# Designs tried in a protein design chat: VH-VL binders against Protein ImuA (imuA). Part 30

Target 1, 244 residues: Protein ImuA (imuA), of Caulobacter vibrioides (b8h429)
Amino acid sequence: MEAGTRTPTPVLSFGEPSIDGCFPGGGLPLGGWHEVTGAGLEDETGAAPAAFVTQLIRGLTDRKGGAVVWVARRADLFAPGLLGLGFPAARLIQVRARDEAETLSLLEDALSTQGVAAAVAEAEAPDLTAGRRLQLACEKRGGFGVVLHRRPYGGRAGGKPRLVSGSASFSRWRIAPAPSGPPPDDIGLGPPRWRVELERCRGGRPGGWILQAQEAGHGPHPFRLVSQLADHDVAAAEAGRRFG
Key: E = the ipSAE of ESMFold2; O = the ipSAE of OpenDDE; V2 = 0.75 times the mean of E and O plus 0.25 times the DockQ between their complexes.

## First folded at step 15 (VH-VL; framework fv_guselkumab)

Design x4 (from u5 with heavy chain Y101W; at its last look DockQ between E and O 0.01; V2 from the best seeds 0.00; counts 0 for: pae E 7.9 > 2, placed apart)
Fold by ESMFold2, look of step 15:
Structure x4 (fold): chain C 244 residues (1-244), chain A 122 residues (1-122), chain B 111 residues (1-111)
Amino acid sequence: as target 1 above (244 residues)
Amino acid sequence: EVQLVQSGAEVKKPGESLKISCKGSGYSFTRYWIGWVRQMPGKGLEWMGIIYPGDSDTRYSPSFQGQVTISADKSISTAYLQWSSLKASDTAMYYCAREAWDFWQSYYFDSWGQGTLVTVSS
Amino acid sequence: QSVLTQPPSVSGAPGQRVTISCTGSSSNIGSGYDVHWYQQLPGTAPKLLIYGNSNRPSGVPDRFSGSKSGTSASLAITGLQSEDEADYYCQSYDSSLSGYVFGGGTKLTVL
């Protein structure tokens, strides 16, 4: 994020000081790209991280016009998941990629394209060169990018080693499902919940929370805070334990 | 501080080539898209295309694709609009404009050149 | 016929309020793309007047205001002054054309 001659990077706030305070700008910066993965192997192949990303992007698209591009090699969680969280199908452009390199190239292209508000790619992990190109693409158009980490067969899909430390992304999130909240007046299912860990944030600090999807029409914030995890619990989760 | 200075008026005959320029100053030239807009005499504004001088990524309006060439020379902070063969219907005022953006307010043109009048007549 | 439709002219006396409409479709304003407004004084280049539907850049008086609803946008000018005599253009993005679109322009005459 540049200082001086450009407008300040806008942020998407969560509306909760314990979350927003983790970011130097008071919220998740929107002119950059971020990483989301599952907490453990089972969650990396499940639906919870994709649903979290869908909800995060809905917070953006409720206030901004433009298309959302979703790049995947497998048709796991397309329009039905987005429709279930209030995202209109008319704005979604779903793209099927042949391999990891094409996935990341399509993400870069989408982020630099007129009329694209946000783009998501289901990929293993970009290397530093690919990550810098993604950041430059975001800067051309003020795009919001997400790499959703996927391992379709319970292991590395592309065979690339994961980055051990540091990446070009602004933030990295680890997501697991949590039990749904109470149903409102016994009508329908309770809202979805996630165990959410902010593993790394450039210039900020890590954190952990139980978040619930904010109901449609309840304001601009994508999530409601259910509880904050203690710093010890966040550190213990990083030690590789699996979520129950 | 931000300035876009265009080349002077041109009087040409049909069939001749032409390249007009737009020099940017007071900002980081390679970090902003720059667009070209046509205004025919007594008519409105028409978007022709845009270029990102940092890597020459160029996009054209469908109405102007193949009719003009947009380019830039970042070493001298200058964008160009050119025709290989002018027509009388190319008689117009041509503006360059810098694209700005705000994530919530989309893309708009915040700085405009003074215009270059191109007259094409026999 | 422009993609965005504006009245070709409007007029008003000094001190009055005028509005200029900008009507689009589901492929532009109706898809949530913002509307921007430009003022072109006689013999000059266009100048940004309103961006992001309703925001004024520095130096634009608060008697200029913009709004957007559905597939349409509107520019309002209150306290009309002779210096406001100009052409006014709306601009947005159109997904079916994959590009920027301008309205046909509105000539404002101060009586």
Scores: ipSAE 0.379, ipTM 0.727, lowest interface PAE 3.5, mean pLDDT 83
Fold by OpenDDE, look of step 15:
Structure x4 (fold): chain C 244 residues (1-244), chain A 122 residues (1-122), chain B 111 residues (1-111)
Amino acid sequence: as target 1 above (244 residues)
Amino acid sequence: EVQLVQSGAEVKKPGESLKISCKGSGYSFTRYWIGWVRQMPGKGLEWMGIIYPGDSDTRYSPSFQGQVTISADKSISTAYLQWSSLKASDTAMYYCAREAWDFWQSYYFDSWGQGTLVTVSS
Amino acid sequence: QSVLTQPPSVSGAPGQRVTISCTGSSSNIGSGYDVHWYQQLPGTAPKLLIYGNSNRPSGVPDRFSGSKSGTSASLAITGLQSEDEADYYCQSYDSSLSGYVFGGGTKLTVL
């Protein structure tokens, strides 16, 4: 049971058994932090991962009040795009940090602060110590934290963010954009889709899916399952990372 | 059973220092925030501040920032509220209370101490 | 003045239904923060009565109910009993003050 809670904390369900079944509690628990990475160039731009994270957080904000704190070194979050996904932009507090150390510190503070529904930080390579601190911060208020791995200023070509194996994060995700389908009653591109890979889950198992954004009001869940990735596709991606 | 037991009533003079206590039992003391609430005679409840005994993270109400000090000794499951120099206006009942929350981040006080009456008079 | 506004007093006869309002603003109840209620019997410490807008802790009779809408919340007491005579406080969180806020309290008198 989560520290400081009177009753067991429910989990954030995706509403899809194939996804929820990867988590020991049938969904994402509060009181923990998660890692999100982008695939390829998304490690720099972070557009697709950021959109995914905001959609995920919407699942929380639809159910609870409070601010969403977004900490980053660069103020390049595309707010209009997030609003288009139904994210409550009015509840978003963007905080600019000078460096990664401050970024993580601000994330810890946010997670420990009342009235914060979720906190996101764009960081390059948090270490084990930072991860432990984040976990403790989450446990103080039952907060939901996300570290979005990003290299906002670029880096070595083909370089990957330093990921610490066995981190204190509850889960680690890899996000890539996926082709959108046609909108049902409109011209243009349908809701955004993501190739979503759950690389690690504490006490759970990995998985991979194509998920589509579900608009607010169309259900209790922020994502719709388009398809499940084959196990070999997920494994191949993981293997590729181990050699990089 | 969760219990918060506060120290006894205090009678002080203006200018004196005071430290009152709140001892928790029946739960993991280091895993719950402990808040302090003031109630002046015949008045309502006023949140003063809160402390996380696990790491002594302390937050104050703006109205009480710099006016009091909140601390905790986790080795004896005790939280403290102290004044360096009491004023007559500090005369009030002081309650400690355990903070709880759920998935909805409903931050509320589910357990209260019996209160400590502080009387400051010349 | 309290950040949350309550009527100073309400009264009712035994068996009647009474309601206590709690009016906030966009920085607290209106921001989606939950409202909680406490009962304070004369000469005693406050006791949690309602949490999370409408949830009753164990031991609290179902005569007590809470609701929230917009920037306001309400505590309803049905089948009013003499032992219900007490002070009632609503509580929430205010983002502008970065802290907990209480209502001014309502004295309930059972006639």
Scores: ipSAE 0.644, ipTM 0.837, lowest interface PAE 1.1, mean pLDDT 90
ESMFold2 (binder alone), look of step 15: mean pLDDT 92; pTM 0.946
ESMFold2, look of step 17: ipSAE 0.015; ipTM 0.578
ESMFold2 (binder alone), look of step 17: mean pLDDT 93; pTM 0.950
OpenDDE, look of step 17: ipSAE 0.402; ipTM 0.763

Design x5 (from u5 with heavy chain Q105E; at its last look DockQ between E and O 0.57; V2 from the best seeds 0.00; counts 0 for: pae E 13.1 > 2)
Fold by OpenDDE, look of step 15:
Structure x5 (fold): chain C 244 residues (1-244), chain A 122 residues (1-122), chain B 111 residues (1-111)
Amino acid sequence: as target 1 above (244 residues)
Amino acid sequence: EVQLVQSGAEVKKPGESLKISCKGSGYSFTRYWIGWVRQMPGKGLEWMGIIYPGDSDTRYSPSFQGQVTISADKSISTAYLQWSSLKASDTAMYYCAREAYDFWESYYFDSWGQGTLVTVSS
Amino acid sequence: QSVLTQPPSVSGAPGQRVTISCTGSSSNIGSGYDVHWYQQLPGTAPKLLIYGNSNRPSGVPDRFSGSKSGTSASLAITGLQSEDEADYYCQSYDSSLSGYVFGGGTKLTVL
């Protein structure tokens, strides 16, 4: 390891000790990429995971300039919904890819490009080589990359996206929708909630939470902690996924 | 201590080729972008391009694309700026600078070489 | 012409406060890209003075401060000293040019 005079790697903090404590640096470090998966039908629709990722990225975009590049094979990202969460839609660059290989290539390019605050790609099963390339791309400019695991065209019944075992990703998340609470003094559904499971973190530890979207302007962090999942619930989910 | 040491002043004639160097030390040379900035006599700073020595990824300013070549030799922690055919208008001070970033990804230049004066005259 | 616009010169007496403006557009400062400032003393290389709009590197006196709003940024120097006489450049990133951009520079004269 070569000695450097750089300041410590900046991190994206959730602002919640129970979450940030899972990461060795107290948050998600820049200069790395992350995996996000959906639960059940979300592997196909990707709505809940995409919303979560968007909210996560808002934590970055609120603090720095630059575009957000979103690479997908399908142009079905619901931009109005993202805007409703306070995401700067004007900074969103949607790029359509023809296939998986191009998707990952475009993600790599985006991460290596100046002026990109974050880059997201919807992919089915990036391999180890692709993962390593993404990591290198992130390291070049301290980029923040997200691979949203999705099967946009469906697949075999019961099939799951192939996750990179021992991947170069910094973290792996599983996202499911959670029931929203009632809005105070309003009719309808409150802000969206997610069942968030941190399955893997390099140098860290797993965890699980119910998180609610924090509206823009209501704080420095894009999420509000609703509750922490019991350790047994997280472990059970992990076990089920390993044998399912 | 981070240092960028540039090659010495050059006096050339129009049409000649030139390659100037910038040697980095005191840090991991392959993990930081190195930019080149031109300053014509009595004028302001102009970004020319930038290179990542780790993989030689190179980006140019549109104004300098095709006019110069930026390269690097990571084995000796050195970046280069070269011309195939100099013009009188290339007379300027040339600086190399290390790109830095933090959470903001602000991409600023935190360390500069001392500059290389290039004079092109007939 | 520089993408970022600075006044060609500013002047002040010792102890005074001076400000240097840097005006950009929607494709650079207005797009949320940070502004950085460099000081260039006569006959020397530029030195990073302010990064990330308002941060001072180690060794830079607190007399120097930066701010950003809208499509513009400003460098303020309080308690002006004779050694502050230099050229000052703002720098940002421009998405339309896909590259770094500098201001035209401001010559600060200490009277």
Scores: ipSAE 0.267, ipTM 0.736, lowest interface PAE 2.3, mean pLDDT 89
Fold by ESMFold2, look of step 15:
Structure x5 (fold): chain C 244 residues (1-244), chain A 122 residues (1-122), chain B 111 residues (1-111)
Amino acid sequence: as target 1 above (244 residues)
Amino acid sequence: EVQLVQSGAEVKKPGESLKISCKGSGYSFTRYWIGWVRQMPGKGLEWMGIIYPGDSDTRYSPSFQGQVTISADKSISTAYLQWSSLKASDTAMYYCAREAYDFWESYYFDSWGQGTLVTVSS
Amino acid sequence: QSVLTQPPSVSGAPGQRVTISCTGSSSNIGSGYDVHWYQQLPGTAPKLLIYGNSNRPSGVPDRFSGSKSGTSASLAITGLQSEDEADYYCQSYDSSLSGYVFGGGTKLTVL
């Protein structure tokens, strides 16, 4: 049967060849899910991974609209970071889950729900079966999914064995804070910056960059490229107070 | 070319059952949502519900929940709208429509069936 | 009543410009959901006219344009022609109803 009516899968372009060139389709596919983790211990990366995810999905909602669902097991959601980056509070739905299974179920439900542009869950890595369910949910509505890797709620030292994520996610990212540049002419803080590592993507290649938050109306993309990291720098992450 | 072909007009009596059909062609039937829309005589468009034929995930407008059944048979690329007991107030034109699929254009209907007129009278 | 409010009718002379409004609420247009427009010529099925607030499908003349601001949207038709006489519906998504919502429709008469 002829497929003359088939529509190409939409992508989120970063607007930078060194980033977009890592992906087979020239950008992050919409209708898929991605993994984000801190580069180092949670105490060392702070809120940087959540802020990166916030900036990424704000760019999507600025162009499309719709709701963002954020599922977490802990009562310490990153609301100040979301609002500080200009994310509209009226579009954010915050959900507290009681365990890992409920967290992933809520994420799956959100991604398959009409009117949800993106959904984020703070969870351990899902197994292959859970990852395939997430992919199917994303495909139903073209939703954008993120699993933000985080330690389970209130766990003791020596917790449960970690299950690894399979190949069902499109991409996996490591995020750490990066020093901002000098403040502009006026007094104030410079824009947020991140050390961003693409550890893997389906059918693509890894990369590393320093990215800065892009304000709405200064271009169609969520980040501005500050510098590209050398290939071995992507593999040579070190622990530190603010960057690991 | 994307086409949605609906079953022919129906004349029924109150209390009778009815199942009308919508056959999709020219695209991957299981990869697009199919919606049903009612238009009562001289009135506007009303969304009734929608189905994803790939897994039969079905969503209803609150006004139509429990009043109709939406289903699909993916083996013959056909969606259905069904009443167990028709009322005179069900007299209307019924359209099926395909939801567009891409990130920036989701939530609108890019292809419509020709409509099925259902008349319920004694 | 329709969730999205449209005027019941509008009219204009050939060659003139008319505007059809579509007013929603914070649970639909006000939440940032796109507005789409359909034209229904007498005796025919609806046809997509505008999608994603302002985009025209192939074959729709540039006399038709759409815009959205706040909780409302607008369809503008310039250079009115007799063939534009039809019913026009806006459509969006409503999060409180978890579903699609249509305006009540606007009958356009070309004088």
Scores: ipSAE 0.005, ipTM 0.491, lowest interface PAE 13.1, mean pLDDT 80
ESMFold2 (binder alone), look of step 15: mean pLDDT 93; pTM 0.951

Design x6 (from u5 with heavy chain S106A; at its last look DockQ between E and O 0.01; V2 from the best seeds 0.00; counts 0 for: pae E 14.3 > 2, placed apart)
Fold by OpenDDE, look of step 15:
Structure x6 (fold): chain C 244 residues (1-244), chain A 122 residues (1-122), chain B 111 residues (1-111)
Amino acid sequence: as target 1 above (244 residues)
Amino acid sequence: EVQLVQSGAEVKKPGESLKISCKGSGYSFTRYWIGWVRQMPGKGLEWMGIIYPGDSDTRYSPSFQGQVTISADKSISTAYLQWSSLKASDTAMYYCAREAYDFWQAYYFDSWGQGTLVTVSS
Amino acid sequence: QSVLTQPPSVSGAPGQRVTISCTGSSSNIGSGYDVHWYQQLPGTAPKLLIYGNSNRPSGVPDRFSGSKSGTSASLAITGLQSEDEADYYCQSYDSSLSGYVFGGGTKLTVL
């Protein structure tokens, strides 16, 4: 990449050294796209991964204006749940796509459009070409893109979304739900928790954590670190995926 | 040093076509959006549209959609604004400007051309 | 007619403080889009004065400051000097128009 005179690319920091340290710039850089996938049934429902992504994006929307574009083939995003996490639902633009190709095209367009804080697309298996196009789209405006891997209509038993190996994506995440802790002063379940695995990071290193949603107004970061996964647990999970 | 140099003043008649230019230098031309802004005599600034020279992605203001054509030739680091048929009401100063963004992705115009005066009169 | 509303003119004596307002709506400034300011000296092209609500580019004196609140933004000039006589424009983005929007401009006269 040619050295430009632009301001350094901003990064989305998690505010946790153990997480931010996995990224060469100390956080998720803007000007790139990221892959998020769910574990098990989450590949179909996408509930936990979607919640994670919205929480992640809140970190951006708290810092800047603009719309969040969410492209999907199905309009089953649970908006009330997102509101509960402090996501600015009023800034959410849901776009219905007819197929995978249109989904990715709309994502590219959103990333290239001013006034968009972040863009998310639910897709099954973007190929290398699509990934390259997404990267170029992100570079046009320093946009933040997320491809949420999802099979909204189901698929073959045991089938997994085809991930772009060595893709142009900056990072790849695997998200699973984790048991919530008790709320400090209430009965019931506390804020949602996720088992978060950073499978790949360009120029960085993988990692794994249990993260809890941080409520809006409780700090600049949308996540609280509950615990760090042991290296062997992350490795084992990765190995299982490679041979499963 | 970032510079945008625009073509010289134009005097035209209604109905004539016109294409004015904006040449960028001192930076990677294909990596920055170039916008066009109109300023009618004694009036304010009006955003017309913007182009990404890298792939010629072009966006127009609704007010100028279909009224003008914005294009770019990245081989010579030049953006263009053109009319197929000028009107007297097109008389104005036209500026090209480079779009930039800060750490928070606030988009603004950090470099401006010197302007091209277009006069359309019978 | 401008989407962002500015006073057509303001004036001040040398050394004084002047403020130029920029009033938008829920579809632009109120939506969290940043406001930028440009200075246009007589017979010249606009120059970026403030970006990102309150940031000064290199070369812009610190007597220029910007702020944003709600649906409005403000440019403040302290220690007003004769060379500050110019037109000032605020600029933002409007989601309803899907494009950049400028204020109508404010002519600053130094008395």
Scores: ipSAE 0.696, ipTM 0.854, lowest interface PAE 0.9, mean pLDDT 90
Fold by ESMFold2, look of step 15:
Structure x6 (fold): chain C 244 residues (1-244), chain A 122 residues (1-122), chain B 111 residues (1-111)
Amino acid sequence: as target 1 above (244 residues)
Amino acid sequence: EVQLVQSGAEVKKPGESLKISCKGSGYSFTRYWIGWVRQMPGKGLEWMGIIYPGDSDTRYSPSFQGQVTISADKSISTAYLQWSSLKASDTAMYYCAREAYDFWQAYYFDSWGQGTLVTVSS
Amino acid sequence: QSVLTQPPSVSGAPGQRVTISCTGSSSNIGSGYDVHWYQQLPGTAPKLLIYGNSNRPSGVPDRFSGSKSGTSASLAITGLQSEDEADYYCQSYDSSLSGYVFGGGTKLTVL
């Protein structure tokens, strides 16, 4: 109701000092946009990055409410993954786009639309102009934006690891699957886990972790920390060929 | 129905140029990668390269880099494979194939053209 | 010669089960890349048979199945029929070559 309207916090906190300490504001800003990609080319189209994003926005949506817009060129397969992680289908608006430019335009429109708490687009990297428009859209309504990098052939140049340049996003994440957690009591499936790397954060520092999904209603934070990764392991995951 | 229709068989002499085509229909042409695959007589499949017609991002197998040119004309939903100077060893069947757009699995071809036989002999 | 190794031929009688192997390396299947399978009937283009290691596209009978373990994959065909006589190719992605790689192909003969 009007008199009892919650005001969301300006950041999404992970509830872990080793993670939150990477961000100048102690968490991911709600009025900003972020990039998520697979750790290596094979993971850009795998389930793990999409499931990580789903868990991230589920935590925000559980607290904030509102609709989620998901923009892709083919949206047929991600809905079962969202529902399997407990994401409410009634809050999901799936949108299909023709090309990269339309994808980014729809993301911008969704972020500036009343009643949209978060929007995800399956795209390549936005250029500087598109990134500035996304940031302005996020600032207008306090929306949470995610570009989920999805292409068969990634943005890595020359067969060597490189940091992405020219992005206006607040943060960039690299995600790989990790062995799932033990199943509780009589429940047959354990909670999902991810190898999570914060590659870049504006005004902050990188980091890496193994995170486990925190189920809806079991706490205010989207993930539980399983372990912290060594710096060498973070760099090696960019290559997508080994652990170390 | 997704279809990839390739240009007809070609008989050429060594040193001649050639451009063969692959026209896509029944889907959004600019949103899928199109690959080219060679099959020499009595031999297996060899990936030559792939193009994303939406922005012309083109990737080549190391075995074919510099030996062929892959291109696309998105206004007519057509991908091309071309040689500036054919050799007798270019005699083969050439297939175009569309890469699937799949949220969960990647790097596979879900639709194939009928093939273009190229014969290079004097 | 081929990056992915397949037996050059396999045979079976009608109704029998046959298996076609596909062996890769640490730069492809061993790095976790999926294995896909194509059927090429005589005189025709290849057709997708199995994708993502074990998934069947619409119209492919469930007597075709795929699996992957370590650096290897297998295609199994149960209830072998005369129309299964074809060449079968496995395919994956190889990070060291930055591209798609095929097996050398396996000719299946139905006796």
Scores: ipSAE 0.005, ipTM 0.435, lowest interface PAE 14.3, mean pLDDT 79
ESMFold2 (binder alone), look of step 15: mean pLDDT 94; pTM 0.955

